# Miniprotein binders against Uncharacterized 14.6 kDa protein in sodA1 3'region: the designs that were tried, part 3

Target 1, 131 residues: Uncharacterized 14.6 kDa protein in sodA1 3'region, of Leptolyngbya boryana (Plectonema boryanum) (p51586)
Amino acid sequence: MQTLAQMDILVVDDDPDTRDLLRFMLEDEGAIVTVAPNAKEALSLLERELPKLLVSDVAMPEMDGFELIGRVRELPKGETLPAIALTAYAREEDRQAALRSGFNDYLTKPVDPLELIRLVQQYCLAFPPDA

## First folded at step 8 (miniprotein)

Design m48 (from L4 with I24M)
Fold by ESMFold2-Fast, scan of step 8:
Structure m48 (fold): chain B 131 residues (1-131), chain A 81 residues (1-81)
Amino acid sequence: as target 1 above (131 residues)
Amino acid sequence: STVRITVRFEGDDPEQLRQAVEWMLRIARRLGLDVEVRVEGDTVTIEVRGLSPRQAKAIAAYVRIIARYLGLEVRVEVETD
């Protein structure tokens, strides 16, 4: 059986290959994945319907992931939405900045697909789709 | 059934090509499945038994990400039987 069955996930990244990687890996595990190429489009989607998990690149042009997560946390049901940051920054201080900005966790780019699945599974078990 | 991922490099830097081949081999090892890797000139072919079509497409995307990280231009094709 699929470990992420019916889990709604929004993936935000300006790189189309990263969006494909995450979408195909998560869908293979049963997730329902929506993708957005930038923070503005992501916010439009989030205002219509919240996913169960947000996975977002930090370093995007115009509106970055830090601004995106800040705005997500201002939404009534968005304040507790699980969110994972994707960051190219390997330094500990940069990774901690993502957590302080409102993300629950982070993964470094280039993303390891197996680490992504492991981390997403942990959040899906802690925050199941029907709770 | 077999999934075949073919990577062709569109650059001519020997050192960068060698690094890309090493990354491809590392990806193949991570799959932990029945994997055959062949290298012919600028082409790396990965044949895997037991992968789903979505897993194959994910690996192709990952290859493009790694190649870009290394500053390489590549063409990736996925074939399933």
Scores: ipSAE 0.313, ipTM 0.614, lowest interface PAE 1.9, mean pLDDT 77

Design m49 (from L4 with S52D)
Fold by ESMFold2-Fast, scan of step 8:
Structure m49 (fold): chain B 131 residues (1-131), chain A 81 residues (1-81)
Amino acid sequence: as target 1 above (131 residues)
Amino acid sequence: STVRITVRFEGDDPEQLRQAVEWILRIARRLGLDVEVRVEGDTVTIEVRGLDPRQAKAIAAYVRIIARYLGLEVRVEVETD
């Protein structure tokens, strides 16, 4: 059975291949995925309606993921929105920077689609799916 | 209609080539797909059959991401059966 049935997820990444891959993998699990190519478009979407989870690249031109998550945490009900950072950096300092900026967790690029699904389930499901 | 994808990776580091194969095998197994792998020196050819068009697009995207990350040259051929 689809484990993420009807979960509304926003994926933000400037790489169209990453957006296509993550949209497909999450939709294959039943999620409803919206994609945005940059932080500005993501903010416009988030100001209208919050998803159940945000997945965002950190290293984006103009407004990066750190600025994006800071803005998200200031939105009504945005303080508790689960957010996962996608980062090219594996250094401890860079990982801690993502968490300090407001992300709940992180994944290193190139993202493992199975690890993403596992992490999304961790943050989105209050009850386990029927086994 | 089903889709067949043939991927050819080229690179000097055999560990990077092995990693690329392993990542493709993992996603293919998750999707219930069969994969054929051929290794020839600094080149690896991977063929995936029985894909629907959405799966084909996802696999092709993943292959491009892997190649960029691992510093491999990549060629992708897509054929409908």
Scores: ipSAE 0.188, ipTM 0.570, lowest interface PAE 2.9, mean pLDDT 80

Design m5 (from L4 with Q19R T80E)
Fold by ESMFold2-Fast, scan of step 8:
Structure m5 (fold): chain B 131 residues (1-131), chain A 81 residues (1-81)
Amino acid sequence: as target 1 above (131 residues)
Amino acid sequence: STVRITVRFEGDDPEQLRRAVEWILRIARRLGLDVEVRVEGDTVTIEVRGLSPRQAKAIAAYVRIIARYLGLEVRVEVEED
């Protein structure tokens, strides 16, 4: 049983290795993953069609994850889109900054794939399968 | 494809090495992959077989990310079928 069958997820990160890893882990659980290397490309995709979940790196050049999530929250139906922040910072103030900016949750890098899948299930599934 | 990961232990920090190996094994087992582990002195070799090219690329990327953050020296080799 794949726990994320047909879930549309957008992953945004400027590191290609991180994008490849996250895509693989989520697709292995049945998700349909779209990746974007920066916030501008992510916004173009989000304006066309919203996924069920956004996973975004905070620290990106040009437009960071905080600015991205702020703009997402202004899109039609974007106000309620579940969003998870990926951050290299474990300090409480950085965690609070992500939540205040509009993210629903956060994960620290390097991402534990099992923690990622758990959070995705939490926000996309009302009742998760036996995992 | 097959991915071979060689980790050479440097100095006295067995906890970091143990955590990195356990992390990689946890992912491999979660995905139902065929995994072989060999320990020889200060070297740990992990071989993951039966992978598609996409899976092999993802496993290699995961190992590189973990090594970078934990300060470990690893060698990752991908063997195509």
Scores: ipSAE 0.015, ipTM 0.295, lowest interface PAE 5.3, mean pLDDT 72

Design m51 (from L4 with A20V)
Fold by ESMFold2-Fast, scan of step 8:
Structure m51 (fold): chain B 131 residues (1-131), chain A 81 residues (1-81)
Amino acid sequence: as target 1 above (131 residues)
Amino acid sequence: STVRITVRFEGDDPEQLRQVVEWILRIARRLGLDVEVRVEGDTVTIEVRGLSPRQAKAIAAYVRIIARYLGLEVRVEVETD
Protein backbone atom coordinates (compact mmCIF):
# COMPACT_ATOMS: atom_id res chain seq x y z
CA MET B 1 0.00 0.00 0.00
CA GLN B 2 1.26 3.51 -0.83
CA THR B 3 -0.58 5.95 1.38
CA LEU B 4 1.76 8.91 0.63
CA ALA B 5 1.80 8.64 -3.17
CA GLN B 6 3.62 11.59 -4.79
CA MET B 7 3.84 13.63 -1.56
CA ASP B 8 6.99 15.77 -1.50
CA ILE B 9 8.72 15.55 1.88
CA LEU B 10 11.97 17.19 3.00
CA VAL B 11 13.89 15.39 5.76
CA VAL B 12 16.64 17.29 7.61
CA ASP B 13 18.99 15.50 9.99
CA ASP B 14 22.77 15.50 10.48
CA ASP B 15 22.80 11.72 11.05
CA PRO B 16 23.10 9.73 7.77
CA ASP B 17 21.38 6.65 9.24
CA THR B 18 18.39 8.72 10.35
CA ARG B 19 18.12 10.28 6.89
CA ASP B 20 18.29 6.80 5.30
CA LEU B 21 15.72 5.35 7.71
CA LEU B 22 13.20 8.14 7.13
CA ARG B 23 13.77 8.20 3.36
CA PHE B 24 13.35 4.44 2.94
CA MET B 25 10.23 4.32 5.12
CA LEU B 26 8.52 7.28 3.48
CA GLU B 27 9.44 6.17 -0.06
CA ASP B 28 7.96 2.74 0.69
CA GLU B 29 4.67 4.58 1.25
CA GLY B 30 5.05 6.34 -2.12
CA ALA B 31 6.48 9.67 -0.98
CA ILE B 32 9.07 11.66 -2.91
CA VAL B 33 11.76 12.34 -0.33
CA THR B 34 14.53 14.91 -0.44
CA VAL B 35 17.15 14.78 2.32
CA ALA B 36 19.44 17.50 3.67
CA PRO B 37 22.31 16.97 6.14
CA ASN B 38 22.04 20.43 7.75
CA ALA B 39 19.77 23.47 8.10
CA LYS B 40 21.67 25.65 5.62
CA GLU B 41 21.27 23.14 2.78
CA ALA B 42 17.64 22.65 3.80
CA LEU B 43 17.01 26.39 3.52
CA SER B 44 18.59 26.49 0.06
CA LEU B 45 16.21 23.75 -1.06
CA LEU B 46 13.18 25.39 0.61
CA GLU B 47 13.90 28.74 -1.05
CA ARG B 48 13.71 27.07 -4.47
CA GLU B 49 10.73 24.77 -3.92
CA LEU B 50 8.55 24.04 -0.88
CA PRO B 51 7.68 20.43 -0.04
CA LYS B 52 4.30 19.36 1.37
CA LEU B 53 5.92 18.52 4.71
CA LEU B 54 9.16 19.28 6.56
CA VAL B 55 10.61 16.79 9.06
CA SER B 56 13.61 18.24 10.92
CA ASP B 57 15.95 17.31 13.71
CA VAL B 58 16.16 19.98 16.40
CA ALA B 59 19.71 19.34 17.64
CA MET B 60 22.00 20.13 14.67
CA PRO B 61 25.41 21.84 14.65
CA GLU B 62 25.69 25.48 13.53
CA MET B 63 22.01 26.21 12.78
CA ASP B 64 19.60 24.16 14.89
CA GLY B 65 16.06 23.15 14.02
CA PHE B 66 14.57 26.04 16.01
CA GLU B 67 16.46 28.57 13.93
CA LEU B 68 15.62 26.64 10.76
CA ILE B 69 11.85 26.67 11.39
CA GLY B 70 11.96 30.39 12.23
CA ARG B 71 13.57 31.07 8.85
CA VAL B 72 11.07 28.79 7.08
CA ARG B 73 8.11 30.67 8.57
CA GLU B 74 9.48 33.89 7.02
CA LEU B 75 9.64 32.43 3.48
CA PRO B 76 6.85 33.17 0.98
CA LYS B 77 4.27 30.38 1.40
CA GLY B 78 6.42 28.94 4.20
CA GLU B 79 4.15 30.34 6.92
CA THR B 80 1.74 27.39 6.65
CA LEU B 81 4.13 24.58 5.65
CA PRO B 82 3.48 21.59 7.96
CA ALA B 83 6.58 20.84 10.02
CA ILE B 84 7.42 18.03 12.45
CA ALA B 85 10.33 18.30 14.90
CA LEU B 86 12.55 15.36 15.86
CA THR B 87 13.90 15.84 19.40
CA ALA B 88 15.97 13.82 21.87
CA TYR B 89 14.19 15.56 24.77
CA ALA B 90 10.82 14.25 26.00
CA ARG B 91 9.91 16.83 28.65
CA GLU B 92 6.86 19.10 28.34
CA GLU B 93 9.09 22.20 28.18
CA ASP B 94 10.76 20.69 25.11
CA ARG B 95 7.41 20.11 23.42
CA GLN B 96 6.44 23.71 24.13
CA ALA B 97 9.79 24.96 22.80
CA ALA B 98 9.29 23.11 19.49
CA LEU B 99 5.71 24.31 19.08
CA ARG B 100 6.61 27.88 20.13
CA SER B 101 9.42 27.94 17.54
CA GLY B 102 6.94 27.19 14.75
CA PHE B 103 6.74 23.41 14.43
CA ASN B 104 3.26 21.88 14.14
CA ASP B 105 4.16 18.70 16.01
CA TYR B 106 7.08 16.71 17.36
CA LEU B 107 8.43 13.17 17.74
CA THR B 108 10.92 11.93 20.33
CA LYS B 109 14.18 10.22 19.31
CA PRO B 110 14.89 7.41 18.73
CA VAL B 111 12.03 7.75 16.28
CA ASP B 112 9.43 4.97 16.23
CA PRO B 113 9.02 4.23 12.50
CA LEU B 114 5.30 3.43 12.77
CA GLU B 115 4.58 6.56 14.84
CA LEU B 116 6.43 8.67 12.25
CA ILE B 117 4.44 7.22 9.35
CA ARG B 118 1.15 7.76 11.18
CA LEU B 119 1.97 11.38 12.02
CA VAL B 120 3.19 12.09 8.48
CA GLN B 121 -0.05 10.63 7.10
CA GLN B 122 -2.07 12.93 9.38
CA TYR B 123 -0.40 16.03 7.90
CA CYS B 124 -0.07 14.87 4.28
CA LEU B 125 -3.52 13.32 3.86
CA ALA B 126 -5.16 16.50 5.26
CA PHE B 127 -3.76 18.42 2.27
CA PRO B 128 -4.71 17.87 -1.40
CA PRO B 129 -1.80 16.71 -3.63
CA ASP B 130 -2.10 19.90 -5.71
CA ALA B 131 -2.17 22.34 -2.76
CA SER A 1 11.96 -12.60 -2.57
CA THR A 2 13.55 -13.36 0.80
CA VAL A 3 15.74 -10.87 2.67
CA ARG A 4 18.37 -11.65 5.29
CA ILE A 5 19.67 -9.17 7.85
CA THR A 6 22.95 -10.00 9.57
CA VAL A 7 24.01 -8.18 12.74
CA ARG A 8 27.56 -8.64 13.98
CA PHE A 9 28.13 -7.64 17.58
CA GLU A 10 31.60 -6.22 18.19
CA GLY A 11 31.93 -6.77 21.91
CA ASP A 12 32.85 -9.43 24.44
CA ASP A 13 30.05 -9.03 26.99
CA PRO A 14 27.33 -11.74 26.73
CA GLU A 15 24.81 -9.39 28.37
CA GLN A 16 25.38 -6.81 25.63
CA LEU A 17 24.85 -9.47 22.96
CA ARG A 18 21.59 -10.46 24.67
CA GLN A 19 20.58 -6.77 24.67
CA VAL A 20 21.25 -6.52 20.91
CA VAL A 21 19.14 -9.64 20.25
CA GLU A 22 16.30 -8.35 22.45
CA TRP A 23 16.19 -4.99 20.64
CA ILE A 24 16.21 -6.70 17.25
CA LEU A 25 13.25 -8.85 18.30
CA ARG A 26 11.48 -5.81 19.77
CA ILE A 27 11.86 -3.99 16.45
CA ALA A 28 10.50 -7.05 14.62
CA ARG A 29 7.46 -7.26 16.92
CA ARG A 30 6.88 -3.51 16.63
CA LEU A 31 6.78 -3.80 12.82
CA GLY A 32 4.71 -7.01 12.81
CA LEU A 33 7.42 -8.99 11.05
CA ASP A 34 7.69 -12.76 10.62
CA VAL A 35 11.31 -13.45 11.56
CA GLU A 36 13.68 -16.33 12.28
CA VAL A 37 16.65 -15.48 14.48
CA ARG A 38 19.90 -17.48 14.65
CA VAL A 39 22.78 -16.70 17.02
CA GLU A 40 26.26 -17.98 16.15
CA GLY A 41 29.04 -16.59 18.31
CA ASP A 42 28.87 -12.80 17.94
CA THR A 43 26.73 -12.97 14.80
CA VAL A 44 22.94 -12.69 14.80
CA THR A 45 21.20 -13.60 11.55
CA ILE A 46 17.61 -12.54 10.97
CA GLU A 47 15.65 -13.94 8.06
CA VAL A 48 12.52 -11.95 7.28
CA ARG A 49 9.66 -12.86 4.97
CA GLY A 50 7.55 -10.46 2.96
CA LEU A 51 9.91 -7.48 3.05
CA SER A 52 10.96 -5.40 0.09
CA PRO A 53 14.68 -4.52 -0.14
CA ARG A 54 13.74 -0.94 0.82
CA GLN A 55 11.97 -2.14 3.98
CA ALA A 56 14.96 -4.30 4.91
CA LYS A 57 17.32 -1.33 4.53
CA ALA A 58 15.04 0.75 6.76
CA ILE A 59 15.12 -1.96 9.43
CA ALA A 60 18.91 -2.21 9.20
CA ALA A 61 19.23 1.56 9.63
CA TYR A 62 16.88 1.46 12.62
CA VAL A 63 18.96 -1.31 14.27
CA ARG A 64 22.08 0.84 13.83
CA ILE A 65 20.32 3.87 15.36
CA ILE A 66 19.07 1.90 18.37
CA ALA A 67 22.49 0.31 18.92
CA ARG A 68 24.12 3.76 19.03
CA TYR A 69 21.55 5.01 21.56
CA LEU A 70 22.31 1.95 23.72
CA GLY A 71 26.07 2.44 23.36
CA LEU A 72 26.52 -0.85 21.50
CA GLU A 73 28.93 -1.55 18.65
CA VAL A 74 27.24 -3.46 15.82
CA ARG A 75 27.66 -3.98 12.10
CA VAL A 76 24.53 -4.57 10.02
CA GLU A 77 24.33 -6.07 6.51
CA VAL A 78 21.35 -6.79 4.22
CA GLU A 79 21.16 -9.56 1.60
CA THR A 80 18.30 -10.10 -0.85
CA ASP A 81 17.83 -13.53 -2.41
Scores: ipSAE 0.207, ipTM 0.549, lowest interface PAE 2.6, mean pLDDT 75

Design m52 (from L4 with V63I)
Fold by ESMFold2-Fast, scan of step 8:
Structure m52 (fold): chain B 131 residues (1-131), chain A 81 residues (1-81)
Amino acid sequence: as target 1 above (131 residues)
Amino acid sequence: STVRITVRFEGDDPEQLRQAVEWILRIARRLGLDVEVRVEGDTVTIEVRGLSPRQAKAIAAYIRIIARYLGLEVRVEVETD
């Protein structure tokens, strides 16, 4: 499975097992995965070079995913960067909050690995080369 | 080649252990046709053929996540031949 060949993906989560899960699954599809344990580390990486997709936990200490995505949207070319939120919240209001904050989509924790792959493929393969 | 994933749960709640085993069995069913699961007390062993090393590591990580979701401590080991 090399469905995501050469796709540069940044995964942000304070849980090391979640970073491992997402990293190994996406790399098995051919992606180039960078992981960050918190929003500040992620922002430092994003300021250097934007990935093709951001996957970020919402509930992180110090700087949460909402603040992170807000800052991402202010970066050059960051306004249109596809971003998926990982949230423990099941309520519709919480899901809508993630979308309103700037995320394009969301997945509920614990993440279903197959649902993650499908959603990532949707965003990585739906963006045309000239967009 | 064959991959063996061994999960040992450290918990006293029989219902949580049963739920963890059910989650692991659901994961195993998605690993393909050559899957063998053995449950012995607090230990679950999953043997599967045709799994890549990255897929094996991803499954181990997912098992740890599910264990925490259920309030269980777990030790997970992955062996490949």
Scores: ipSAE 0.233, ipTM 0.572, lowest interface PAE 2.5, mean pLDDT 76

Design m6 (from L4 with Q19A)
Fold by ESMFold2-Fast, scan of step 8:
Structure m6 (fold): chain B 131 residues (1-131), chain A 81 residues (1-81)
Amino acid sequence: as target 1 above (131 residues)
Amino acid sequence: STVRITVRFEGDDPEQLRAAVEWILRIARRLGLDVEVRVEGDTVTIEVRGLSPRQAKAIAAYVRIIARYLGLEVRVEVETD
């Protein structure tokens, strides 16, 4: 059976190939994926209905992922929404910046499908997957 | 019913070409797929068979992302078997 059956996930990234890839990875596991090309559109969606998980690029024009997560944490019920940052930089300081901004975790680009699925399972399912 | 994809990376930097191959092989392993790799000068050709249409779209998107990240040119050919 699919491991993420009917899990509602919002993916935010200004790159259409990244949105397409993440959608296919997650939908292949049964998730219901909504995509947004920028933080403004993502915030509009989040204000209407929260997903079970947010996956967001950090580096976006206009409003970046750090500003987005800050606003998400101010929304009703948004304080505890699991959120994963996508970053092109793997330095410890960059990882710490994402966590300090309100993300629960991070993934580096290009995204490994197994790492993505494992991390999503960790934050959305009652028990962590086999390590 | 199944799809075959041929991916061709072109670039002058052997290290970036090697990185592309390693990332694609890692992804193929995660998806349980067999790949054929051919190296010819500044070109690397990777062929993947037995894909579902969804897997083919995912791989096509991924190789475009890898090429952009590594500064390589990429061409993707898709053929239904």
Scores: ipSAE 0.096, ipTM 0.469, lowest interface PAE 3.7, mean pLDDT 78

Design m7 (from L4 with Q19Y)
Fold by ESMFold2-Fast, scan of step 8:
Structure m7 (fold): chain B 131 residues (1-131), chain A 81 residues (1-81)
Amino acid sequence: as target 1 above (131 residues)
Amino acid sequence: STVRITVRFEGDDPEQLRYAVEWILRIARRLGLDVEVRVEGDTVTIEVRGLSPRQAKAIAAYVRIIARYLGLEVRVEVETD
């Protein structure tokens, strides 16, 4: 079996190449990836069906990742949805801001594909095949 | 099967092209890829063995991201045989 077999992941980022990179890397490991170009479209998708994992850029215009995660935590069953922040700022204060806003983890941009896979694998272990 | 990734640069500065080639090689080493790189004028051709179609697309996207980070305008194409 592939490392991320059948894991549903939503990727949110306003850069199309970043969405492609993350989607193809995660799909190569067996994940089922949905992409959204902004927080509003992501929220619309999340209101229909929650994925097993959210990966979201923090620095987006209009509705940023902090506002997005706050809205997600208010959705039915959204309180415990695992979420990873993508941030250009890796200082301690910025990391703490992401975690306090509701994200479980963070990765710095540009995203290292190997670090992404490693971190996502940790969340996949929380979702057994028949969950 | 062999995957061929072609990167065409919108400039003729030999120093920028050399710098881009070095970055491509560093990425390849970081990802554990065995690559053959050829430079012809403004075009860099990268041939890699053993990539899946998804891995090839991911690498093309990564090359575009790095090129923009470096301030380079490029066209990237992927061919699989």
Scores: ipSAE 0.253, ipTM 0.596, lowest interface PAE 2.3, mean pLDDT 76

Design m8 (from L4 with Q19W)
Fold by ESMFold2-Fast, scan of step 8:
Structure m8 (fold): chain B 131 residues (1-131), chain A 81 residues (1-81)
Amino acid sequence: as target 1 above (131 residues)
Amino acid sequence: STVRITVRFEGDDPEQLRWAVEWILRIARRLGLDVEVRVEGDTVTIEVRGLSPRQAKAIAAYVRIIARYLGLEVRVEVETD
């Protein structure tokens, strides 16, 4: 049941309701979730210590998720950090845009809790917490 | 404990309200909750037993997210016993 036990996950989204929902869903599976309301705060956290997984909204004020992931990939050890994009659009072009920007995968908003957990497990369980 | 989540729809569109109720029920199913839903005019009341404050907050947040996705104007209030 708690398949994400003690997995450190950073969730970035400018909507507080989305942050609360995602935190609850992931913590219910045992994850340790840190949330950030924008890309600038997310980068400050990422520069201090990388999580095991990044989940980030694409459409954010100031710095969007595409710029955020580009900067993450330039951080020490950030090149291989698993990252999932959250997008309001459901078209193939959106998936391709997220992947080209540096994300490993994407989810469409509003996020399906089961789809979120499934995708997070795929990226987290393929990499041990201490690897 | 019993938690009551009240959702007031400012648009008062019967079709939109029906869609909102369906999404609320879908949220409850996904979280494995037994809920009682009542619809009175523009107000939907959801009563859930055995819900923690964290779960109540998550459900309220999901209701707001779905409402925005559907283009609905809502006010959500959470009350615990």
Scores: ipSAE 0.020, ipTM 0.371, lowest interface PAE 5.0, mean pLDDT 72

Design m9 (from L4 with E22A T80E)
Fold by ESMFold2-Fast, scan of step 8:
Structure m9 (fold): chain B 131 residues (1-131), chain A 81 residues (1-81)
Amino acid sequence: as target 1 above (131 residues)
Amino acid sequence: STVRITVRFEGDDPEQLRQAVAWILRIARRLGLDVEVRVEGDTVTIEVRGLSPRQAKAIAAYVRIIARYLGLEVRVEVEED
């Protein structure tokens, strides 16, 4: 029935409204969502257990999304973790920077909820949960 | 039970207000929701009924994000339908 088949997703963003929006939308589609307000807390969670998908804001204080994804790619089994970047500016160079840093895809803020769900569904189909 | 949400945007730029309304209508249309819009000078009021509590929370978060991006003031009220 639900399109995201109990997919584990970690959402990282320093804005509480963005965390609420993404959590409620993705859970409505059947996902299991964990949220983190900054990169340090995200790394603590990722070191314990990897989700099936990471969704992270790029522009965060102290440790930004570029530094976060670099650290993630160094974790055991973190090299291939699907990751989507959320970016405030839709310039081509900013998008390319996110991809070069290790993200698999990007979305422009303010995030269109339906575009996010569509993109996440593609990752669910490509990387289904282990049975 | 269902809930209703009332959103009030305030700002001096008619184009920013129009953009906010357009974004809300786009989402509501794709979700099959009926939306009532009222325009009064530099204020726009949007009401949506028949929502689940989870849908209302998502919409509330989205309108706060939109308001900050466009430089608008926003007030949100959620009530049982």
Scores: ipSAE 0.244, ipTM 0.590, lowest interface PAE 2.5, mean pLDDT 79

